# VHH binders against Profilin-1 (pfn-1), part 63

Target 1, 132 residues: Profilin-1 (pfn-1), of Caenorhabditis elegans (q9xw16)
Amino acid sequence: MSGWNAYIDTMTAAAPSIKRCAIVGAADGSVWARTEADNVFKASEEELKTFVALFNDVTQVPAKGADIEGVHYVVPRTEESLIFGKKENTGFFAVKTKSAVLIAVYEGPNEVAAQVRKAVESMQTYLNNAGY

## First folded at step 12 (VHH)

Design uc12 (from ua6 with Q102V; framework vhh_7pa5_2)
Fold by ESMFold2-Fast, scan of step 12:
Structure uc12 (fold): chain B 132 residues (1-132), chain A 123 residues (1-123)
Amino acid sequence: as target 1 above (132 residues)
Amino acid sequence: QVQLVESGGGMVQPGGSLRLSCAASGFTFSSYAMSWVRRAPGKGPEWVSTISGSGGSTSYADSVKGRFTISRDNAKNTLYLQMNSLKPEDTALYYCATGGPVPPPLPGEDNYWGQGTQVTVSS
């Protein structure tokens, strides 16, 4: 069974404002786990392959933004292993570990965004400490 | 709700071949990467191979590269592992799982495994 689904459940419990999220392979963007049913994360493999490749040079991302689930986000700045974006009341945080990229899409004001970032970065730290 | 049923294991001599199958139900199979994982007697789980949802990318543990081939049939919701040039060291219970390499367990949680299919390589 999927042990990665427990990671989805943990992130969404920690930050209830996460609308959809996924854990994908850092090398190819393949989906390892994602939210389902009414909250299904809808990005295609092709879009995710393009998205994870952004982590090869995050300094280029603010100039062109990022696309997730067919939605174009403005990316104000990046950090080495973090890409985040905004579009109106919707946003995302994506963090990279050695093996995976964690993506969380949320809705709400800046206070909510801070909680979502904290949840995703906490999971990134856990995975990094485990060698992933 | 997610169900994975492994089959195809058996006994074989060193140098032999086996093909394992995993029948999946309860989720959108074609949207998920799938993996084979094995557990040898007295050892923890070892990741063997992963295939992307589309089948467009594959990866393998160094111990099986060149000998094993992972594939999938999304129309049948079935994952396969073709095992060639089998060695005694390949003896293990084999499991299929959704996603990439085996994740570390979360605090307070244990990994849950299905029944698996037994592969025994001996002379």
Scores: ipSAE 0.607, ipTM 0.822, lowest interface PAE 1.3, mean pLDDT 88

Design uc13 (from ua6 with Q102F; framework vhh_7pa5_2)
Fold by ESMFold2-Fast, scan of step 12:
Structure uc13 (fold): chain B 132 residues (1-132), chain A 123 residues (1-123)
Amino acid sequence: as target 1 above (132 residues)
Amino acid sequence: QVQLVESGGGMVQPGGSLRLSCAASGFTFSSYAMSWVRRAPGKGPEWVSTISGSGGSTSYADSVKGRFTISRDNAKNTLYLQMNSLKPEDTALYYCATGGPFPPPLPGEDNYWGQGTQVTVSS
């Protein structure tokens, strides 16, 4: 049984430019799976609880930005189930499903960002179709 | 690599008790939510209980609420399930897993569950 960690492996294989990522519970931000070791996703339990609560009203996020792994990101805009942020050469995409929030942190230009967004949204679609 | 080894199952009479253990290795145990899931003969998997990484929050399936208690010892990388007032309907293989719900199968993969630990409640 590979569990939720197999989903991390699938996303990073689809977009090798993902530096760190996690799958967390939509209700509480609890970690279900994440990258580890040299690529450990470093967000605290409290930070993740705060982060997933942003999906309760995404329209307020661009005014405040978002914090992931102790890094403050500018959020230029949001969509109903998508928050993305940028900070210089780094960025993230976070998408919400019924049960989960998928977070992927990357480094690189817009071409890299597009690949990472596609990988995260593909997984979002798969999980939503599976009832998650 | 994530490794989870369940133990503590056995045969017990209705109304009896058992304590299951799950030994975890290969990941930062205290950072992960952990769950117990069971699979009875002829049935699909049923989620039983979840505990947060810190142990500060727990949740239970309605079928076990008030009878089962989930706990963890982060210093020992071990998850527990204390099962009281056992019923024949609790007979199943019990598995531990990271996260809240058990994930759906990946595209092109069959569902495979490890050995688990067998609980048999028999009169």
Scores: ipSAE 0.464, ipTM 0.739, lowest interface PAE 2.0, mean pLDDT 87

Design uc14 (from ua6 with D110Y; framework vhh_7pa5_2)
Fold by ESMFold2-Fast, scan of step 12:
Structure uc14 (fold): chain B 132 residues (1-132), chain A 123 residues (1-123)
Amino acid sequence: as target 1 above (132 residues)
Amino acid sequence: QVQLVESGGGMVQPGGSLRLSCAASGFTFSSYAMSWVRRAPGKGPEWVSTISGSGGSTSYADSVKGRFTISRDNAKNTLYLQMNSLKPEDTALYYCATGGPQPPPLPGEYNYWGQGTQVTVSS
């Protein structure tokens, strides 16, 4: 396996409300690492290719939302390297680094969402500083 | 358990060709990007090439562009590296790995890399 699985483990340890997550290539959405087995991240390569392309112009995303694992999320706002969505008690945070996109799907209220966002953004900062 | 078994290495003269194979088991092979990484004597690991899960996207290190071709057969859970126009600088142990370019921190031991297959290019 790749050393990218250690990053999955680090994020899920930092925010236990993360149910599924993945690290994918920013250019093509190819899966580098993801949660598996009972908590497998189920997005197809085609869905992920579409998803990472959203980072080419994040300002258009709130009008249409985003699809992850066949689930349509409302995207209330975006930042240049951050897309997040909500559907009832479920949500996601996705951040782009130079070479990767980190996607974390979680369950819980707004307090939990803040913790997940912090974990994902901390990892984004670390990877960017390391040149990824 | 994730298992990766590399094969196809050997000794060749400069300008020669080799095809490496990586037999994968223990995970959903077609869902993962796969990479070749090499380790030359006295050096750290160097990323060589990556292919997406479907095989629709490939990327290469500058040192091998135009000479190496990465491919995969998802029905056989096998990754390939066709190496043409080999140079002495290509001498290394070659490993396959899941995912893209190798992540930080700097290389300790990455879990579940295979044994590697030795490629020696000498004149």
Scores: ipSAE 0.121, ipTM 0.560, lowest interface PAE 4.8, mean pLDDT 85

Design uc15 (from uc14 with T28E; framework vhh_7pa5_2)
Fold by ESMFold2-Fast, scan of step 12:
Structure uc15 (fold): chain B 132 residues (1-132), chain A 123 residues (1-123)
Amino acid sequence: as target 1 above (132 residues)
Amino acid sequence: QVQLVESGGGMVQPGGSLRLSCAASGFEFSSYAMSWVRRAPGKGPEWVSTISGSGGSTSYADSVKGRFTISRDNAKNTLYLQMNSLKPEDTALYYCATGGPQPPPLPGEYNYWGQGTQVTVSS
């Protein structure tokens, strides 16, 4: 087990409505850690490479949306280093650090989304402050 | 469940070469990036190199760039590090790990490593 698995465990413990999540390399989308077994994060390396490239210009994303695990999400807007999307009762938050992208897929109402966002942004801040 | 077993270390003179191996089991090896990390005496862990799951992307610490080559054989669940032009500064215990560069510790977490494989470069 890598130390990155501890980050997966921490995020899912902080926001139990996270259904699946992953930590991937910002440069290439390679998987560093992900949820496994019954809630395995199912995205190909090629899909993730395409996804992390969206952070090169987040202003273009709302016009196109984003694909995660073969699901197309509507992206209503973006913020610097943050892409989030919705598809009915599911959604995701993805944040970029210096070297990684954290992706969390969740299910539930708007108050659940707020908890998930807080969890991933807290980890993003911690990693950025540590030089990651 | 996840098991990583390093081998191939030894003693060499400056300018020599060594090839390290890491045998992996207990997970979908080809789905994960893999890294080499080293710890020199009296120092913390230093990231050395990372390779993507497919092997299509590699990255290296500036201190080893041009001298070390990371590779993998997904059919054998094995990670390799070819080390050329070894320097005394490369003396360390070498570990393989899943994922990218070694993450910082979480609050209340301690980083403990197994034995790894020892590389000693001396004249």
Scores: ipSAE 0.311, ipTM 0.690, lowest interface PAE 3.1, mean pLDDT 86

Design uc16 (from uc14 with S30E; framework vhh_7pa5_2)
Fold by ESMFold2-Fast, scan of step 12:
Structure uc16 (fold): chain B 132 residues (1-132), chain A 123 residues (1-123)
Amino acid sequence: as target 1 above (132 residues)
Amino acid sequence: QVQLVESGGGMVQPGGSLRLSCAASGFTFESYAMSWVRRAPGKGPEWVSTISGSGGSTSYADSVKGRFTISRDNAKNTLYLQMNSLKPEDTALYYCATGGPQPPPLPGEYNYWGQGTQVTVSS
């Protein structure tokens, strides 16, 4: 087992409202680690390849939204290296590092969303500082 | 339960070749990137190579580019590393791992690896 599974565990522990998450390659969307079993992150390699390509031009994303696990999310706006979306009581945060994209799917209100964002951005900062 | 079993290591002279294999079970092999990571005596782990789930993308550490080739057979749940033009510096225990390049250690955390397969390049 790769040490990337420990990163999944760390993010989930920091924000328990994360239902599913994954760490994927920024260049190709290949899965490095993901939640498993009852919390399995089910995106296909092809869907993830399409998703990570959104980071090539984040300004176009709010007009078309984003698809994760076959679910279409409304993306209200983007920031450099950050795409987030909402659909009813479900949402996601995705951040790009030098070599990876971290994706966290959560359920809950605005207070929960803020906690999830903080967890994902903290991990993004850590990985960028480590050269990833 | 995820299981990864490495094999194919051995002793070779400088300039020789070896092919390593990794038999995987307990997860949907074709859905995950796979990597080779090595650990030389007295050193920490060093990422060697990664291949995407489909096999369509590969990447290599600068130290092995042009000499090593990573490949996979998804029908057999097996990962391979073809090692050519071996150097004494390639002497290490070689591990396969799910996912991309070896992550940096989290503060206070440890990465868990199997026993690996030993590659020794010596005259």
Scores: ipSAE 0.151, ipTM 0.548, lowest interface PAE 4.1, mean pLDDT 85

Design uc17 (from uc14 with P107E; framework vhh_7pa5_2)
Fold by ESMFold2-Fast, scan of step 12:
Structure uc17 (fold): chain B 132 residues (1-132), chain A 123 residues (1-123)
Amino acid sequence: as target 1 above (132 residues)
Amino acid sequence: QVQLVESGGGMVQPGGSLRLSCAASGFTFSSYAMSWVRRAPGKGPEWVSTISGSGGSTSYADSVKGRFTISRDNAKNTLYLQMNSLKPEDTALYYCATGGPQPPPLEGEYNYWGQGTQVTVSS
């Protein structure tokens, strides 16, 4: 398909608790790569356009939360290039690079959340260093 | 299985035009951004253009902006590249791919593009 699928594969291999993930354009939320089949990442382009715009001012996000795949997540806090949320036993981590936003949805307890965060942040660092 | 089949290439003189097509199957075409990428003789791949899944946004490499137009027909699962004012430096194999601008290679990366379609611009 594309070279971006290798990044999806790398993240899911590094953190097996990732249930669904995607790499989308930072400017418009367009899907560049995503998990498919039984693990299909279902967010619409319209929802993702709204989501990536949250990175323009992450300080406003905890007051409203964030929607991914039609699911509303509570966002307890944000960092400059990181939004994460929780809803019961599910959660997500989303990180922004120069050109892309990486989104990983996971299921499980806090220990698996830490592994997912490390996987997406490692990829964010790699892409930023490469100018993406 | 994902399939991307490029066509429409050929030989043309400088200043001429060509329209490339990419027939996609095996995935939800309308959900993915699509790109054209080219490989000139003796060079690595160069990203040419990207279009969002809906077709609502497009982007172009500086070398082709104003001369090339990317478009898509989601009902037909087909991506297009209209190439006008062709120059000898546009000579390359043209590939379509899912996603935005070509990502940097990962260690052990493999060729994930198909055979492509050859464009030759020569007098």
Scores: ipSAE 0.472, ipTM 0.764, lowest interface PAE 1.8, mean pLDDT 86

Design uc18 (from uc14 with P107K; framework vhh_7pa5_2)
Fold by ESMFold2-Fast, scan of step 12:
Structure uc18 (fold): chain B 132 residues (1-132), chain A 123 residues (1-123)
Amino acid sequence: as target 1 above (132 residues)
Amino acid sequence: QVQLVESGGGMVQPGGSLRLSCAASGFTFSSYAMSWVRRAPGKGPEWVSTISGSGGSTSYADSVKGRFTISRDNAKNTLYLQMNSLKPEDTALYYCATGGPQPPPLKGEYNYWGQGTQVTVSS
């Protein structure tokens, strides 16, 4: 399909606990690539537009939480280009680059979350170094 | 599974117009942003324009802004590029692709684009 699909494949291979993930435009939340079929990432364009706008002021996010795929996540804290959250046995990591936002939804305990975060942040670093 | 078929190219003189089409199949077209990318003779690929899945947002390369218009018909799974005020430097093979501006390549990446449609602008 697109070259962005290779990034989805790379993240999913690096962290098998990722259940669904997507790469979306930082400006509008439009979907550039996502997991499909049994692992389809189901967030609406409207929800993603709202989600990527959270990166405009991450300090407000812990007070409100974040919605992904119709699920409301508690966001305990944020970093400048990182939003993460947890709801029961499900969690997510989202990182922003200059042009994109990478979102990975995983299931499992906190021990697997570290691998998911590493996979997402590795891709963020690669894209930032390439000017994306 | 995924197929993208470009058409509508041709030869025109400077100042002319062309409308390109991209027929998509094998995926949920309306869920994906779509782009036009071009490759001029002897040069690498250049991103031209992107449209969101709903069609609610568009973006353009500075070189084509004000002259080109991207649009889509989700009922027909078709992407369009209306090209006005064409210039010799617009001469290229034009491809459609899913997503925004194409990323830097990863090891093992393959060309996922179709054959493209040739646009030639000359006097």
Scores: ipSAE 0.633, ipTM 0.829, lowest interface PAE 1.1, mean pLDDT 88

Design uc19 (from uc14 with P105A; framework vhh_7pa5_2)
Fold by ESMFold2-Fast, scan of step 12:
Structure uc19 (fold): chain B 132 residues (1-132), chain A 123 residues (1-123)
Amino acid sequence: as target 1 above (132 residues)
Amino acid sequence: QVQLVESGGGMVQPGGSLRLSCAASGFTFSSYAMSWVRRAPGKGPEWVSTISGSGGSTSYADSVKGRFTISRDNAKNTLYLQMNSLKPEDTALYYCATGGPQPPALPGEYNYWGQGTQVTVSS
């Protein structure tokens, strides 16, 4: 029975460079679905609650950075519904919809980042159009 | 086999209160976020509230914020919805769901919901 796990599968199929990802509640960071097993998304509920709260005022984020799975990322800039960061050979894109935050962690050079961003923004558009 | 069984519905007057329960079985309850979803007569389903597996995080639809409280007892495998200051617009069949709010439709997708418990708010 797929539930929100099918959306995880859709995103990873669209961008195979995604190593780990999750869909969490925008209000509280509760996990709706995440990658598991060999690609388990390891963020704690406390960390995710802190992370989704960043979307309440994204203008503060570039000065502080962001923490995902215990890794501190430099966030060069934000958009109202987008936070992204990079550290060494890893990076992430996180987008907010009406009800959810989609987080995708990737590995590799900047060339793969564009594919990951496209995948999460495509899903963001779909969910927003569906009222989520 | 995953099973969700709702109870606690009934008839109340506007301004009244009800507490709904959902008995869960067939999965590791504490590892899953749980949600309440309702369906009013003649309308589609509306997500109401979600609680994380640990109970440490909650979220609510704007229509119920400040009036409803979601909670869980992981030792009893039970989810609760405390509904205060009930309004006629809260009249609906209430379902609990495993794994968070109702996802948008994708080809081949479906959610597991319990049978629901009816809440009627009328004078």
Scores: ipSAE 0.012, ipTM 0.196, lowest interface PAE 9.1, mean pLDDT 81

Design uc2 (from ua6 with A97T; framework vhh_7pa5_2)
Fold by ESMFold2-Fast, scan of step 12:
Structure uc2 (fold): chain B 132 residues (1-132), chain A 123 residues (1-123)
Amino acid sequence: as target 1 above (132 residues)
Amino acid sequence: QVQLVESGGGMVQPGGSLRLSCAASGFTFSSYAMSWVRRAPGKGPEWVSTISGSGGSTSYADSVKGRFTISRDNAKNTLYLQMNSLKPEDTALYYCTTGGPQPPPLPGEDNYWGQGTQVTVSS
């Protein structure tokens, strides 16, 4: 149906290496949509509130890293609306729009990371163009 | 399968009150933010209110602040909207949805709404 779940489906179809993803509120980290069942995105509301607050000053994030689903990721660098991290064979990309933060956790070598980034950034662009 | 069933609408005079309910099934209710959205005759959808999964944060459209209260009972998988001091302009079909404000539709998609619950405020 329509709604935020269609955005989850679009991202996962565009990048099959995405294992789990979610769309959360930029203000509070509340979950608007996420992957389910065997691919359920399991971050707590408290963790997500902390995570979305990182976008208030992304320049501090490389020194601290970021936590998603209880996993601590090394964040090599950030952009104004992009945080990404890596831990062994697992990584994530998170992008912020005015209203939302899109988070995709993937598994695989660095070669698949580019596809995941493109999927998330494409959706970010679509939402930004719609005023979200 | 995800199901959301709205109820509690009806006809009420200006200044009256109604309590809407949304019964959710097929997903982990407590993990999702929930919203109320309404569609007035001849108008597009208008976001009304959102509550976080834990119930710890709420937000409201300016048109309903101070009059409406969103709440949830996670043990019963139920979302509520207490509507006080109702005005004729609150007349609309009310829907519950997962997440925050309704996103723009993706290319090639039409918006799909459930049955909703009708609220009519008139003398």
Scores: ipSAE 0.536, ipTM 0.788, lowest interface PAE 1.6, mean pLDDT 88

Design uc20 (from uc14 with P105Q; framework vhh_7pa5_2)
Fold by ESMFold2-Fast, scan of step 12:
Structure uc20 (fold): chain B 132 residues (1-132), chain A 123 residues (1-123)
Amino acid sequence: as target 1 above (132 residues)
Amino acid sequence: QVQLVESGGGMVQPGGSLRLSCAASGFTFSSYAMSWVRRAPGKGPEWVSTISGSGGSTSYADSVKGRFTISRDNAKNTLYLQMNSLKPEDTALYYCATGGPQPPQLPGEYNYWGQGTQVTVSS
């Protein structure tokens, strides 16, 4: 069993509305694990370097939005370690841990979004407690 | 199906060198960070080094900095670890892994590494 891929599987099992997700390094945006095949997460390493740098000052993000997989999302607000965005009926949640950033792209109404947020925040808590 | 096959281990005297290889298949190799992790008998896994998917960034455990060099050949789907100035403390099974440093262990799950390659430093 792939180590970091097990965490992708755990999040997608907890929130089946996650269409694509990834775990990337907080320092450089390098991909540690991601969904594959028909639901492959397709952000480039360059885009992910830019994205993870947003966590250096999340207060600036709502003014400019965020780009994931070449899609520009409106970011309505941020919390210290949470960036989330919306584009029509699609959105994402991204959370930062000590060493990683978890990104989950989903599709669905507000009830679905709440489930996805809970899944990524639960994993964030687990990884922080494990020293990541 | 993700497969990682390590090779290049062996027995060397202190101060010697070895080059480890990891042949990867079943995923888009160039899109993932890759790591080397080692396990000495009776010990848990210890992270050694990580390289980004593009090869543009690398990191090393303090115990190996200046002695080991991680590199990759994305055209060949192969990860390398050049080990110089080997010490008895470097004796371990060496594994390559996808992703960043050592992932935490999930309850009821096992980390998948290759078979590993044995490095023994002894005189």
Scores: ipSAE 0.263, ipTM 0.637, lowest interface PAE 3.4, mean pLDDT 84

Design uc22 (from ua6 with D110H; framework vhh_7pa5_2)
Fold by ESMFold2-Fast, scan of step 12:
Structure uc22 (fold): chain B 132 residues (1-132), chain A 123 residues (1-123)
Amino acid sequence: as target 1 above (132 residues)
Amino acid sequence: QVQLVESGGGMVQPGGSLRLSCAASGFTFSSYAMSWVRRAPGKGPEWVSTISGSGGSTSYADSVKGRFTISRDNAKNTLYLQMNSLKPEDTALYYCATGGPQPPPLPGEHNYWGQGTQVTVSS
C-alpha cells in the first residue's frame, strides 16, 4: 500500500532539493514514512519524540534551536504549526497537523528553501482539510 | 517489493479470542510504525491500532481499548493483534499497514488493500 509513502514521493517531486524527508506521528515521533536508500532519513525514534514535543510550545524553540539526525539547527522564528531551521548550506521545514509532523531536510540557498516550504505546507493543508 | 501478509483470522463466538499476525518484508520493519485497519461489510475502513517502530508507544481506537493489544517482534518482522472479548461488531476483514492511520488518498491515487484476514464473531 502506498499510503504515507505517496506523500513522501509527492513532496520530493514538488521540491527536488529535498535531500531527506519523513512523516512522523505528532504524539510520539514514530516514523510513518521516510525517504530510503541513498536518501534515508535516519533520525532516532528518541530524537523524533523530543522534536515533535517542540510543537507543544513553539515560542521556546528559537532560544534553543532544534536537533534532526544529530545535527543542531538554528531556528530563527516559528509559527504555530511550523518550525524551520538552518545549519550552513542545509536547512529543514517541519509542519504539524492534528495527527502528523512532516519534516523535509534540504540543501541549497534561500530560493530553494521557498520551494521546499511550499511543498510541505501544501501537504499540511491537504491533510488538515481531511481532518488529519 | 514491500509485502504485508495477514493471517490468524477465523470464526469465534462472542467473548472469544483470536491472535492476528502480519508478516512484513521488503523494507526496514523496525524503523516504521505499523497499524491494523479493518473493513466491515458495507462500511469504510476503520483504524484499529498503531505501534511505533521500537514498540515503545501504542494507540488504540476507542471501540477496542481494553480488549485488543498490538505488539511486534522486530527480529521476525512480524506484527500482532491480540483480540480478546470479541463482539459481533468486530466482524471485519483485518489489514496491516505501514505507518499511522491510513492517510486520505492523493488525487489520482486509490487505496490498495491486500486480501486481509477475515474475523467473524457470531454464535
Scores: ipSAE 0.650, ipTM 0.835, lowest interface PAE 1.2, mean pLDDT 89

Design uc23 (from ua6 with D110F; framework vhh_7pa5_2)
Fold by ESMFold2-Fast, scan of step 12:
Structure uc23 (fold): chain B 132 residues (1-132), chain A 123 residues (1-123)
Amino acid sequence: as target 1 above (132 residues)
Amino acid sequence: QVQLVESGGGMVQPGGSLRLSCAASGFTFSSYAMSWVRRAPGKGPEWVSTISGSGGSTSYADSVKGRFTISRDNAKNTLYLQMNSLKPEDTALYYCATGGPQPPPLPGEFNYWGQGTQVTVSS
């Protein structure tokens, strides 16, 4: 099907606490790969277009928060090419590469967040090094 | 099971036109961006064009801009590539795939795009 789906599988295998995950185009938020079936990533193209545009100026995101799958997340701070948020028992990490944005939604306490962050940042590094 | 079946290739003279089709099944076609990728004899794969799930966004490799048009019919689960002003350097096997420009294979991983459809441009 998609060479990008192997990247989804790699991230979810590295961090089992990831419940839903997607790889989308950095320019338009179009879905390139995502988790499916019982853990389908459900964000609309309009929501994702708005979300990827946040990377144009990450410093403004903490004041507004971010919306993923119709859920509003508090974003306490951002880093270059990294947006992360929290909402009760859920959280997300999103990282931008040259051409893509990787989004991972996880469930559980903050203690599991470090493994999820490591998985998406490792993939970000791999893709950037490959020219993506 | 995800399945992508390409068709519409053939032999044409320089300056000719062809329309390629990709019939998709086994997934929610309208939710995914779709691409055309080609592989010329003795060359690696080259990304050609991408269209978003809704069809609202398109992008093209510099080598085909102004000559090729990507489109889709979500009701029919079909992707198209209209190829105009064909040149000998467009000779390749053409594949469709989900997503944007195709990433390199991960170590030990194998990307299967199907049989493809052959386009040959010669006099």
Scores: ipSAE 0.556, ipTM 0.811, lowest interface PAE 1.5, mean pLDDT 87

Design uc24 (from ua6 with D110L; framework vhh_7pa5_2)
Fold by ESMFold2-Fast, scan of step 12:
Structure uc24 (fold): chain B 132 residues (1-132), chain A 123 residues (1-123)
Amino acid sequence: as target 1 above (132 residues)
Amino acid sequence: QVQLVESGGGMVQPGGSLRLSCAASGFTFSSYAMSWVRRAPGKGPEWVSTISGSGGSTSYADSVKGRFTISRDNAKNTLYLQMNSLKPEDTALYYCATGGPQPPPLPGELNYWGQGTQVTVSS
């Protein structure tokens, strides 16, 4: 019974500085898998619906920022299917595939951020190659 | 531990109806999207339908659109699939799963199926 949670485990093992993460549907932001317990990803369904809609035009996101788990992040710029942001000592990376959006929230300096980005983009590539 | 138990399958004639149930436990049911997936003998798994955690959005495979309705009762931790206008092509083992379409296997992992519930449409 290996489900989408195995993908969460793979990302968090690859980048231990990921504090919380989720895999959500690209069309509606519905949660497919997320970190749980002490690391529960706690974004509401309405917030996630709004968030995934940002991928419809990523060029507009730097002007307005992005909200995840009730926290407003400054988005300095975007790249194709990638939105990332910072808020003090925290940050996130979110990538879109054909059917999913992967969101990882982390804490730490730029070296940590690079590791998190690599983990999320590697998973994005894997899922895209599998038709997801 | 996550547990999903399917029921409600059976034999029915073409044009008939069945209602499948999936009893869920071991996780916050209302926070997760839920799906129905089916597997016919000799075929790979086919995604059938998904419903969001709140029940506010649903999606269907083209093969079942207009005939099947997915729903959930979050107070009872139960997922449903109402199947109308059944066709012989709907004959399969039906499984419920957390999340959207069945994920591709990770390197070194295999997809393991639960018991499922058998639907047979025969004249």
Scores: ipSAE 0.601, ipTM 0.823, lowest interface PAE 1.4, mean pLDDT 88

